# Ledger of designs, part 29: VH-VL binders against UPF0304 protein MJECS11

Target 1, 168 residues: UPF0304 protein MJECS11, of Methanocaldococcus jannaschii (q60310)
Amino acid sequence: MLSKIERLILANQYKILKILENTSEYDEIIKILEEGYEIFYDEILGHIFDELPESEGQFVLDILSFYDIVVEPYKQKNPNDHEIINHPYSYFKGFDGNSETKYMAFVRFLIEDQKKFSFVAKYAKKTDNFNSHFPMLDKYRKMVELWESKYNKKYDLKREEILDILNA
Below, E stands for the ipSAE of ESMFold2; O stands for the ipSAE of OpenDDE; V2 stands for 0.75 times the mean of E and O plus 0.25 times the DockQ between their complexes.

## First folded at step 21 (VH-VL; framework fv_prolgolimab)

Design y3 (from u5 with heavy chain F103A; at its last look DockQ between E and O 0.14; V2 from the best seeds 0.00; counts 0 for: pae O 4.4 > 2, placed apart)
Fold by OpenDDE, look of step 21:
Structure y3 (fold): chain C 168 residues (1-168), chain A 119 residues (1-119), chain B 106 residues (1-106)
Amino acid sequence: as target 1 above (168 residues)
Amino acid sequence: QVQLVQSGGGLVQPGGSLRLSCAASGFTFSDYWMYWVRQVPGKGLEWVSAIWYSGRSTYYADSVKGRFAISRVNAKNTMYLQMNSLRAEDTAVYYCATEYEDAYYMDVWGQGTLVTVSS
Amino acid sequence: QPVLTQPLSVSVALGQTARITCGGNNIGSYSVHWYQQKPGQAPVLVIYRDSNRPSGIPERFSGSNSGNTATLTISRAQAGDEADYYCQVWDSYTYVFGTGTKLTVL
């Protein structure tokens, strides 16, 4: 639920938007907030994700960096390495849109909005814009953990080291 | 025979709205990416929008972001382009097109639909 | 996004070879596709992934891509080859078309 203060603040913000955009599209939202119809709050707040903690953000940056700086350049230089190229995790698949939505969103933000990770970006189409459609957090965490613990998070990895991480 | 048949379009005033349709036949519609590409008369091709096979992911050119919406109904083998807040610079022939998965090219095109935005 | 630059026009004598270039910074790292468009018609894919021909496209059409230039080559040019030609690439959420080249068969 929202407090009266929160409702007032949000309602006022939507009123401001209404004026600025010269539209009536916010009238229902304003009414919902002012009258306190909690059952409809999800329609208003549903697009507001839970916070992604700093550590989790860094984790995402790490796994993307691994793919962008290590795996993708290797594949580019070694197109005939079929073991790596055809490896199930040879490219960043994104995160599950159902259970890992905030991670998926953050990836999309980094790639679409901030224009980062250019070598990973090319897989947007192939991966349904980085929606893996199955949980990937555990896999990526194992990969990053191995990368950090065994290989000191270095970027100049050998083939066998890359493969080892992919198999994590 | 693989075919895309377009409908909609026409003349509209600035700020107005139009909806384009693209009906597919001769192939498994749900297995293909779909696209909109437009062309100002006498000018080049400009990609407008793309939609994933399932319709979950959509992409837009910066010039139409926030104003255009691409959608598809696979059960009807039809793709749509909702165009809102139309501007004079949106005047063009609009083409729908298809692509195999991971092809990154458009191998089948519709016949095109003229959209004219003028006061 | 990359900018794909094509010559505005190319002329070729009947039966001769036409070459249409598509320039772009490091375009050789992309897969380049080519479309033919005749007046009043929709574009038609004539080359995909640098050098592949779709079914129905004559062997006279070929493509190459390296460095900063992709090239569409049309050998033994025919009157029916007169058209606009566009190169195209995919670049991270966007499709990019070249500026287009008008091919005239003399």
Scores: ipSAE 0.026, ipTM 0.643, lowest interface PAE 4.4, mean pLDDT 93
Fold by ESMFold2, look of step 21:
Structure y3 (fold): chain C 168 residues (1-168), chain A 119 residues (1-119), chain B 106 residues (1-106)
Amino acid sequence: as target 1 above (168 residues)
Amino acid sequence: QVQLVQSGGGLVQPGGSLRLSCAASGFTFSDYWMYWVRQVPGKGLEWVSAIWYSGRSTYYADSVKGRFAISRVNAKNTMYLQMNSLRAEDTAVYYCATEYEDAYYMDVWGQGTLVTVSS
Amino acid sequence: QPVLTQPLSVSVALGQTARITCGGNNIGSYSVHWYQQKPGQAPVLVIYRDSNRPSGIPERFSGSNSGNTATLTISRAQAGDEADYYCQVWDSYTYVFGTGTKLTVL
């Protein structure tokens, strides 16, 4: 449901692109928008998704930061700490591709497009490109909430503090 | 036997292009990230580029960004470095390398390929 | 990206202990790896994760890392140890190499 003003703006935008790119590719889209052929709006808008809320984006940044800054460097320095290395939540597994798709997509964007979280990125093969195939939101929220409430989200965590968060 | 065999070096004029190849054998090539490292004769090692196990994502040193393109063809067990707009400062021995997952160090190196950029 | 500074050269008498340093701000928080490179050859890993030896590396090679300095130690130096040595860390998708040290065995 596009307003008449939204359709006018979009049609003008495509007219500008048509000139800048020297293409007739947009002629049909322009007509769909100007004439109001609603049945075809999904071809224009179907790839525009609802926002990921700012608080959920920050949550994903927090759990990725915990693994990338705290856990993975700790594991490299402490290869014989089997309690942490073999812990069920020892590495960032991603999010469930079926039920947590927006979170998984945001992780992939952060790693692949923004080139962030280089320690976590090494798990791409092992995690099926951060598709955990199991819901992870509840576990990660418990971990981030404990990290914040008990440790003020500090990065210089001691062994027992890391383990405490992993066990959240 | 695990090994990386390189080819494709040589002499080229400034502004020219070369493509380096790195052929892998003795391991499952598609499991591992691949890297290029270069060394100006008589100087130290410099990381150049990286590519994911799948080829999905790539990384470049600032000195080569926009001029070099890393790629891989997993069906051929081969990684490539396309070097364009070459400069005299690109003269170096180029090594391909790989690592075991979660290692963060390079365990397997190619033999090196000399690239000389000179008028 | 950290800067890893090594001395340009280190000399050691045959049979004595050589120490090669790798300096960086808080390098003790990184895992440091060491490579040996002989003339005309590719680098070879000699120490990984600060102090671990790959299979085939003699026990006389050892490493440590704390504070602002990582150190490669070669005890009972042999003529065959004469080579260039590089430290290395991982940071932000980059393999960061030290400046390199030429070890001369006298």
Scores: ipSAE 0.626, ipTM 0.848, lowest interface PAE 1.8, mean pLDDT 93
ESMFold2 (binder alone), look of step 21: mean pLDDT 89; pTM 0.895

Design y4 (from u5 with heavy chain F103H; at its last look DockQ between E and O 0.02; V2 from the best seeds 0.00; counts 0 for: pae O 10.5 > 2, placed apart)
Fold by OpenDDE, look of step 21:
Structure y4 (fold): chain C 168 residues (1-168), chain A 119 residues (1-119), chain B 106 residues (1-106)
Amino acid sequence: as target 1 above (168 residues)
Amino acid sequence: QVQLVQSGGGLVQPGGSLRLSCAASGFTFSDYWMYWVRQVPGKGLEWVSAIWYSGRSTYYADSVKGRFAISRVNAKNTMYLQMNSLRAEDTAVYYCATEYEDHYYMDVWGQGTLVTVSS
Amino acid sequence: QPVLTQPLSVSVALGQTARITCGGNNIGSYSVHWYQQKPGQAPVLVIYRDSNRPSGIPERFSGSNSGNTATLTISRAQAGDEADYYCQVWDSYTYVFGTGTKLTVL
């Protein structure tokens, strides 16, 4: 449900767009908002996704940081460490596009739009643009939890510490 | 003061069984990994087994897999090593140890207990 | 799994500096820990995570680790430093000890 004030604000925004774009395509939306036909709100708000809470956003930043700052640099410096290189979780796989869509979208935003996490970005093709096609949230949570609780979120980790986190 | 006190061990015939115990005090037992390390007299140290905080995960050297079982009862601050199908090559002083502060090294050791497997 | 190789024995004159090496492929990527063991006693941790000293260990004990060699350095060697020394790492949920080095103080 939208309040009258919210409806008014949105309606005015669409009226402004109407003028700027010199179009009538927003007339129905404006009417829906002004008259309060809630049944059609989903059509208007469908492109507005549910919020990703701050804690979850930070979590995603943390796991990406782990891979970008800890794992990837290590692999670059130790190309002959096949145990780490070939570890199933030695690279960031993204999130499941089916069940973890919000997280996947946020990752894509961080990498594609904000151009962050450059060492992780190179895996876009390998990971189907960070769609793991398998739930990864729990795995990453365990990894981050271990990284924080046992290793104080240090970036300068030794091999066995990295491996321990990867095996979390 | 942190302390590990061992018990058990002794003489056993090949194919026999023994149970070692390690009682911990002076620290929060359940928060730390525990280990067994053995040493043949006059020889080097050999890791035998490790056990996770809760006992959920256990690890063994290949030389003892399938024969030894590590366990812990956190409520009793005690770790155990059940040794079955003992062999002559299992003869050694067995030490229990813990990671008091960090993972991957053993900063506190028990006094050791001798296990002799002989006919 | 890494193989940690130590010299069988090292001799040092009283008051001089002893260096005990622990060789292993890419050992510099591991955290190397060192134990001192005197006859009839349990091992005692003297260095952890390459270069850190536990409480009660003299500053004479130091450690380094890079490339394929970790080194335990004992400066101003004392008679009481005579012992066996073992390096140790963790790998693939196993614990690997070095072959051990007998340090003799002359």
Scores: ipSAE 0.007, ipTM 0.562, lowest interface PAE 10.5, mean pLDDT 92
Fold by ESMFold2, look of step 21:
Structure y4 (fold): chain C 168 residues (1-168), chain A 119 residues (1-119), chain B 106 residues (1-106)
Amino acid sequence: as target 1 above (168 residues)
Amino acid sequence: QVQLVQSGGGLVQPGGSLRLSCAASGFTFSDYWMYWVRQVPGKGLEWVSAIWYSGRSTYYADSVKGRFAISRVNAKNTMYLQMNSLRAEDTAVYYCATEYEDHYYMDVWGQGTLVTVSS
Amino acid sequence: QPVLTQPLSVSVALGQTARITCGGNNIGSYSVHWYQQKPGQAPVLVIYRDSNRPSGIPERFSGSNSGNTATLTISRAQAGDEADYYCQVWDSYTYVFGTGTKLTVL
């Protein structure tokens, strides 16, 4: 649902593009917006998605930070700690591409576009580019909640503290 | 067995372009990140560029960003370095390398290719 | 990005122990890797993750890393150990190499 003001702004923008590109390809879109043919708004807005709430963005940053700053460096220094190395949650698996799409997309943006979380990035092949193929939100929320409540989100975690969070 | 064989290189004028190739054999190329490292004759090693196993993401040293382009064609088991706007400072032996056994260190290297940029 | 400083050269008598240092602020928090490079050849990995040897690297090669210094140790130095040696860490998608050390066996 677009307001009249929003439709005016978009229609004017497409009129500007029409002139700049010297093309008639925007004529239909302009008419859809000016006349208010709502059934066709998906042709214009289909690539614009709902926001990821700030709190959910912070949650993704937290779980990625836990793996990138705490777990992966620990594993590099302790390659024979098989309890942690072989733990089911020893590496960041991503989010489910079907039911957690916005979270998976945000992870890919953080890693590929912003070039952050470089240790986690090494798991791109293993994780099908961070598509876990299984819902992970509930597990990651338990891990972050325990990390925050019990350990004050400190990065200098001891072995037993890391394992405690992985087992959350 | 597992090896990287480089080709390309040579003498080029400042401002010119050159493309280096790195052909892989003996392993599944599409599973591995690939890297370029260079070495000015008589000097130390300098990391130049990296590319994901898929080619989806690339990384560059600040000294070459905007001038060099790393790429790969997994169907051909080959990685490339396109070098544009070459400068005298780019004169070096260029190595390709990969993290074969495990991540964060290079355990397989190509033989090196000399690039000379001079008038 | 850390700066990894190595001595320009190190000399060791045949059969004695050589130590090559790699200095960096808090380098002990990184995993440090070491490469050997002989003239006209590509580098070869000799130590990974501070102290581990790849297959084919003799036990004479060992490594340590703590505080601000990582050290490559070559015991019972042989003529064939004469080479350039580089330390390396990985940080933020990049490879960071040390300045390099020329080992001369006398």
Scores: ipSAE 0.689, ipTM 0.870, lowest interface PAE 1.4, mean pLDDT 94
ESMFold2 (binder alone), look of step 21: mean pLDDT 88; pTM 0.904

Design y5 (from u5 with heavy chain F103Q; at its last look DockQ between E and O 0.13; V2 from the best seeds 0.00; counts 0 for: pae O 2.4 > 2, placed apart)
Fold by ESMFold2, look of step 21:
Order: sequence, then C-alpha cells, then structure tokens
Structure y5 (fold): chain C 168 residues (1-168), chain A 119 residues (1-119), chain B 106 residues (1-106)
Amino acid sequence: as target 1 above (168 residues)
Amino acid sequence: QVQLVQSGGGLVQPGGSLRLSCAASGFTFSDYWMYWVRQVPGKGLEWVSAIWYSGRSTYYADSVKGRFAISRVNAKNTMYLQMNSLRAEDTAVYYCATEYEDQYYMDVWGQGTLVTVSS
Amino acid sequence: QPVLTQPLSVSVALGQTARITCGGNNIGSYSVHWYQQKPGQAPVLVIYRDSNRPSGIPERFSGSNSGNTATLTISRAQAGDEADYYCQVWDSYTYVFGTGTKLTVL
C-alpha cells in the first residue's frame, strides 16, 4: 500500500538511523522497503493508528469543556446542591476502554500531555484514568447536541440549564 | 492522625543539588495529589510543584521548570523534590501539602524545611 | 493565571471587626480559600470555597466572594488572630496565592 516514493523515503530514513545509532537492526527493514515485501509492512507501520476524525475530536473537546468550564466550577460554588452533585452524570466518566478506545486515548492525551481540563483531571483516580468501562458516546452526544441547539454552547449556564443537559 | 513529616533541608552552594522528602502517615497516600509550596523568609507563599496521586503527571512553576523534579514512591508513603541547579532565589522554607478533605485547597501541611543557597 | 492582590497590612482594635481583601479580575468566578499563618508555623486553612469553615475554626471567621473581590472577615478580633493571611485559588493545575496580609491586633 506504500508507493515507490514512500518506500524510498522510509528506506533512506532507516539508512540514516542505522548510521546515527551504529546498528544493523534496520538492515531487514531497509530490505523489506526497497524490495517491496508488502506482507511485512505491518512490522514497520504497526505503531501508526487510524486518524480520529476532526468532528469526533471536536466532540471530545466539547464534552470536556462542558464539564471543566461549566459543571465542575458550579459544583465547587454549590457544594450543597445534592441533585447535581449526586447526579449520575455529575462528572466526566471517560470513555469505554474496549469499544471507545480512541476517544479514551484522546482524553488522556489532552489531560496528561497538553495539560488541559484541570478540573476534570481531578477525577482520574475515581474514573480509572477515564476508562468508564461502559459505552458513553451516545449519552455525551445527546448532552452536547442539547447544549449546542438549546443553549448555543454558552458557558454561563443557570442551574436548571445544567440539569437539563445532564438529563439529556 | 493525618500528618506530613519533612526532611532533607540545609545549606547548598549555587549550582548545587538537594533532595527534600515528605513522609505521609494516617491516610491512604496513593489516593492523594501532593504539592510543594515555598516561602522566602519574610515573604509570601509560592506554589512550586504538583504530582498526581499515581505519579503519572507532574506540574511545575515556571521559575523551577527543568531544574526541579517532583516524584513519589507510594509503597513508601513518601514524596520527594529533587532540586538541581540551585540559585540564591531558591532560598526558602519548603512545605509539602495535600488536599485531604476535598479538592482545590490544602488542609494538611508538613512542618516546613529550610533550604539556603549561598556561597 | 490570575493575580491575587492583598493589602500589605491591616490593623484592628481588640474586639472589633477586621476585613482582609483579595482582589483579582473576576475572582468571583473562582472558589476562594483562606489560610492563617503564625510566625514559624505552616499555614492553616480557615475558610474554604469562599465562605465555609473547617472543623475547629470559630464562627467569627467568615468569608465572601463576588465580582473582583473576595473578603475574609474576622469579627470580635482576639490577640490570637494576629497572623499573616493568604487567599488562594486553584487554576490550571496550579495553586495561586495572594500576596499576603499581616493582621495586627491592637
């Protein structure tokens, strides 16, 4: 599935690495690429995963923003609002590590590598590092869709508006 | 009783290194984020560093990035601050602290340890 | 990160009410916490989440937070209230402390 030009570029890069690291470990990879042994390309490409579509990345940013900017600060200011604090969806639970793996991985990247969503990050222990162990996509899509369509994704939501979204 | 006991302070030359320790007792250490805060004598409090309950992620004030390294060994109930490339402006009392009752404020503090950086 | 500005010092007569301010742009959108620190000691939390008292803190300590100002109020000031006071917020993985206020009880 690699073009001749792509194979040439990769083979030359591995030849450079071979020299820089003073190793013969790349000799087989170079030959696979130069001679076109497609059955072995997975040994070279196996660490490159399919893309997360832009729309799905934005969706994850939206649900994280809702919790980090709206819900968690509200709960800090209103510690006795037990209807919201004890709501089943009162905190971001993450995504299912088995069926929603790329979403969970993106959340971990945003929090650990980009150091964003600091209020949500406090739930890492409680959520098994944002592995919900249950599919969450359908619920979060309903929440984000309602937030967008009814409230124009504003951040200064009133209590009743927050509950409306949590109950979506 | 919940407590944090610190050790490892002292006098060190500019450019030198020092390691601070913070030993926890009376609570499940591995459930808690840990923090370092410092205070130049006669001055205010300055946050220095944070570490996740697991040790997976760490955070630093800009003034110490690349020079200080926070770590923890949960099996020993102990957090550390490795301070390298020390400067005179790092002279301070260093406190460890944690968020014991709830998040976003520090309600348990160590006793503080003085670090002096001078020739 | 927000900048939290406090007066350098505040004086209060014994038995009177002291008010210590913590100024910051839109600090009312944060939860503000307050610490008391006596000489040679670690800070002690006296108010959390704007207006709540930890166990053991007398009811004469109260707090408020709106707009650009959070305020720690100490009514019926006692000699033992003489200390440094710091406001604090949490923002983007960091603890942000105010500049500190020395309270003197006359």
Scores: ipSAE 0.694, ipTM 0.877, lowest interface PAE 1.3, mean pLDDT 94
Fold by OpenDDE, look of step 21:
Structure y5 (fold): chain C 168 residues (1-168), chain A 119 residues (1-119), chain B 106 residues (1-106)
Amino acid sequence: as target 1 above (168 residues)
Amino acid sequence: QVQLVQSGGGLVQPGGSLRLSCAASGFTFSDYWMYWVRQVPGKGLEWVSAIWYSGRSTYYADSVKGRFAISRVNAKNTMYLQMNSLRAEDTAVYYCATEYEDQYYMDVWGQGTLVTVSS
Amino acid sequence: QPVLTQPLSVSVALGQTARITCGGNNIGSYSVHWYQQKPGQAPVLVIYRDSNRPSGIPERFSGSNSGNTATLTISRAQAGDEADYYCQVWDSYTYVFGTGTKLTVL
């Protein structure tokens, strides 16, 4: 449910957009909000995701950093290390678009919008724009945990340390 | 025989819309990335859009973002490009192309379709 | 992101070797592909992944890529080789084509 105040605020915002864009496309939304047809609120709010907490955001930054700063540079310098290159988790696969949508979206934001993690970005196509299509949160959390607890979140990791984290 | 056959295009006024089609045959359509590339007459090639195997992921050049929409129907072996809010600078021959798996090159091209945006 | 620069035109005598360059900052880190386009026709892939030839492409066509320059080499040039040539890479979310080179066979 939306309060009357929330409805008023949103309706006014859409009215402003209507004027600015010189369009009638928001008329129905405005009416839904003003008249309070709750059954249609999801059509308005459906694209508004739940918040990604700061800790989870940091987690995503951490796992991306691991791949971008540690794994990818290693692979570049060691293209013949087939054990690492062919490791199932040798590249960042993204998050599950079904069950981990907010994480996937955040990754896409970081890479597409903020243009961060350039070494990971090259895998956008291979990974369906970082949609892993299966849950990855637990795997990444184990990796990050091991990276932090055992290797003090160092970026200058040795081969065996990288492999250890990938096997987490 | 692997083939891409294009249709659509033509003359349209600025602000107008067109839809291009690209029909594939001779290969497993769903195993290929599909692309649109355009070329201003007498000029070079410019990538326009790309679409994932299943159609879930799409990519666009900055010049067409928000105006063009790429889509595909694998059951019909057909890819589309919906072009809205067309501008004079969108005038070009548009090619569809394919890529097998993750090869990052376009190995088969359509015959091209001319799109002319003029008042 | 990367900018691929090609010479506007290259001329080669019949039977001689033509070299078309594609310059880009650290282009050697990319897989470079080459397309041939004859007037009024769609582009045709002639080299993929720096140095590989698709089926049907003559052995006269070869490619290399290192440092800041990729090169398409056409040995024993024939009249039918006259065309525009484009290098191309994929960079994360975008295809990047070179500026194109017109090859004239004299």
Scores: ipSAE 0.208, ipTM 0.711, lowest interface PAE 2.4, mean pLDDT 94
ESMFold2 (binder alone), look of step 21: mean pLDDT 90; pTM 0.922

Design y6 (from w6 with heavy chain F103S; at its last look DockQ between E and O 0.01; V2 from the best seeds 0.00; counts 0 for: pae O 5.4 > 2, placed apart)
Fold by ESMFold2, look of step 21:
Structure y6 (fold): chain C 168 residues (1-168), chain A 119 residues (1-119), chain B 106 residues (1-106)
Amino acid sequence: as target 1 above (168 residues)
Amino acid sequence: QVQLVQSGGGLVQPGGSLRLSCAASGFTFSDYWMYWVRQVPGKGLEWVSAIWYSGRSTYYADSVKGRFAISRVNAKNTMYLQMNSLRAEDTAVYYCATEYEDSYYMDVWGQGTLVTVSS
Amino acid sequence: QPVLTQPLSVSVALGQTARITCGGNNIGSYSVYWYQQKPGQAPVLVIYRDSNRPSGIPERFSGSNSGNTATLTISRAQAGDEADYYCQVWDSYTYVFGTGTKLTVL
């Protein structure tokens, strides 16, 4: 459902687009909105998706920050630490594209559009553009919770503290 | 043998355009990020641009942002640098480069191509 | 972007030890790479990850990195070591190069 004010705003925006693009392609959309043909509203709105909750967005930022600021720089300075380098969770694998799609999409937005997390970005090819093909939410949540509760999300973690979080 | 062979370059007037090419052989080109670095004759190295293995994302030094465009065609094993609105300070030898296995250093360099911007 | 400052030139007598510095605030937190460049040629890596030598680089080349200074050390300097030397770090999708040092072997 759209309010009359929302319909007015959208219709006026499509009228502006019609002028800017010099096209009649928006005429039907304008009429749907102005005359209130509710059965067709989802055709206009179908590409607007539900929000990723703020707490879940922060969680993704936290796990990416852990890998980008702590783990990856540590691995570069300590190339012979095979326990950490060969750890099953030694690099950010992304999220499952089938069951964690919004989280994977947000990672891609953060890296590609916002150009953040440059060390993590180097794994794009290896991770199928951060599609882990396996649910990762529970594991990452344990890692972030331990990092926050035990280490106050500090970045200057010692080797044993990094390993502790990876094993969470 | 892993090689990057450059072409393009030459003399161009200020405000003009030029396109550099970098042809790769001896490795799977589509697996690697590619880079442009330039060097004013007698001066130091300056990173210019980077492009993802897929071409999906690109990065530029502030000095060239909005004027230069990096691109790649993986089917042709070739990377390009389109240089527009050229200025005298863009005069340099331009190198293409890549890294093997994401080592955070440039292991393979092209031979360099001189671009001279002068009126 | 970090700024990596090197001396413009360093001179060393044949057979002696040369030290080329790369200064940057907290550069010790980065992995530092060193390139050698001879006239008309592309740079060649001589040190990676602060202190490691690629295959084919003589043991005379060594490196260190701590605090605000990374150092390339060339012991028993030879005439063939005369070149420009650059330090480098990687930061935020970019390669950051030092200002460069011309090494002259007398």
Scores: ipSAE 0.563, ipTM 0.814, lowest interface PAE 2.2, mean pLDDT 92
Fold by OpenDDE, look of step 21:
Formats: C-alpha cells, sequence, structure tokens
Structure y6 (fold): chain C 168 residues (1-168), chain A 119 residues (1-119), chain B 106 residues (1-106)
C-alpha cells in the first residue's frame, strides 16, 4: 500500500521523533515501515482518518445549521408545541459512531474545537457527544434535501415547514 | 417551588360520578400542558387525559373517552377531571402532572388521589 | 398505537451497571421518556427525548433509542436506584407507557 518513498519519509519522521522525545517507543514502527510489513500498516495509520469530502462537510454544516438556527430557536419560542418538541428528530442526535465516524468526528470538531452551533452544543452530554448509536446520515440527507428543494434553504420557516422537514 | 396539590376522589358506586382537582403553584400555570395519569395499586401507569395550555384542546385515552372530561381554569391555577359513568376498572390512584422545565413532558407530579369504584 | 414491552425485573449489584430495555415496533422513530417510581411515591422523570437528563438527575442515568429497542442505563448503581421504571412515548396525541420494570439493587 505504501511506496518505498512513503515508507522512507514516514520512517525518517519517526526517527526524528525518536530523537526529539528520547524514546524507543517508535522502534517497532520504524522497523515495520523499513521492512514493509503491510499487515501492520493500519496500526500505524489508524490515527489518520479518511477524508471528509467538501460536499459532505457542507452537508454536515447544513444539517447543523438547520437545527441550530431553525429548530432550536423555534422550540425555545414554542415550548408548548409538543408535536415539534416530542418529534423524534426535533433535536440533533449526531451520527453513528460505528458507521458514520467521520461525520461524528467532524461534528465534534465544529462544536468542540470551533465552538460553533451553540444551540446544538447543549446536547453534547445528553447524546454521548453526538454519537447517535444509529445511522442518521440518510435521514439528515432527506431533511436537507427537502429543506433545499422545497423551501429554498430559508431560515425563517413556518411551523408546518419545520414539521415537514422533520418528517422527511 | 413548583407544586401540584390534588383533591377529590373517594368511594363511589358503579355508574356514579366524581370530580378531581389539581391546584398548581410555583410556576406560570397557563404556559404548560397538564395531564392525568392513573395507576391501579400494584400495577403499571396508564395515561388518562391531557389538556392544552389554553384549554382549547383535550385528549383522552380510549378507555375513558366519552365518560371523562378534563378542564382547566388558568385564572385559578387549577385543572379538573370530571369522571362520569364510573366503572370498577376505573379504580386507581390518579395523578395530575405538568411540564415545567426543559423536558417539556410530565416532569412535575401531584401526590395522587385514590378513586375506588365499588358496589 | 405502539405497544411497549419491558422486562418484569432487572437485578444489579451495587456499583455495577443496570440496563432496562423498552421494546416496541419501530420505537426508534419515537421520542422515549423514562420514569422512576419508588413505592408510595409519584413517578419522577429521569430521561426525556431518548437520552436527555432533567435537572437534578445524576449523570449515571443515560438513555438510548434505536430500531426496536430503547434502553435506560444506570451506571454505578446505588441502593437508592431501586425502583420501578417505565418507558413512555407519545403517538398521535396518545401517551403510551411501557409495562414497567422493577430494578433490584443487590
Amino acid sequence: as target 1 above (168 residues)
Amino acid sequence: QVQLVQSGGGLVQPGGSLRLSCAASGFTFSDYWMYWVRQVPGKGLEWVSAIWYSGRSTYYADSVKGRFAISRVNAKNTMYLQMNSLRAEDTAVYYCATEYEDSYYMDVWGQGTLVTVSS
Amino acid sequence: QPVLTQPLSVSVALGQTARITCGGNNIGSYSVYWYQQKPGQAPVLVIYRDSNRPSGIPERFSGSNSGNTATLTISRAQAGDEADYYCQVWDSYTYVFGTGTKLTVL
């Protein structure tokens, strides 16, 4: 999977780390890379996640925006609207930590690191830090698609429009 | 302090009527849904009725529909349950409940009132 | 209307984790609420909308809901956690309670 050049570069970087940190903990990794034991590459590269494409990043921003700017403010202003309040998708549940890990991680980055989406942020402790433990990607895609196609991605939605999107 | 205090209930013969009251204090009564939930001693919970914050809309379990009537007088901070055509199976402890905080769902309960329907 | 099924009883040792399930056809499409009831007392809401804790409820209480099963998890179980627990959903303005589970702390 890794070219000799890539292996050499990585091995040299770990050698530098070894010197800087005055440790032997990287010796095995260096050996794996130099000798080319591909079966162990995943252990080395495990901290490098697959890319989240721009379109998927935008999608996550969109769904978070919908909840943060549209749904949450509505709930605050209409606490007696039980149809919305108790709707199964009336709050952002996050993404599945098993099958949607890169999306979950991006959400956590946006909220924890960038401190965005403050109205959604309050659900962090209540949703296992936005781990839905159930696939949510398809549901959110349907919601965003409806929001865009039918309601032109406007933020000043009426109640029935919000409900329609939640039911997507 | 948010509180619900119940009154009414007691012993009644089958076919009789009773009216339960639930007095609220410590919160803006008119801003929240109110509920009645009953429980046969030693058994589980059963929802009975719900009323919209304005009193405009009411909802009933099928088991009591047509016989029970929920109402509220917001100016008095009081909710009522008029129970007509009572049956033996209506025997239970009746709780009133309301929403108050972020849950927006039955997070404050009364102390309960026993209703016994027996010959 | 959904039917919510709970185990009759669950036992847990002190300090261990208890899990109480609430089964229902496609219950994951509902918001599930959990109530704790101790003998002679009114129920107390411990979880709302699947996984949210009301103020005053310890972090030891958590909830999840997906597919056909909702679960109330009580970590580091204490003697005071011994009670009956009920799940509940709202469907078309009908409020449905689960059958209830008696949690015993050993």
Scores: ipSAE 0.019, ipTM 0.575, lowest interface PAE 5.4, mean pLDDT 91
ESMFold2 (binder alone), look of step 21: mean pLDDT 90; pTM 0.909

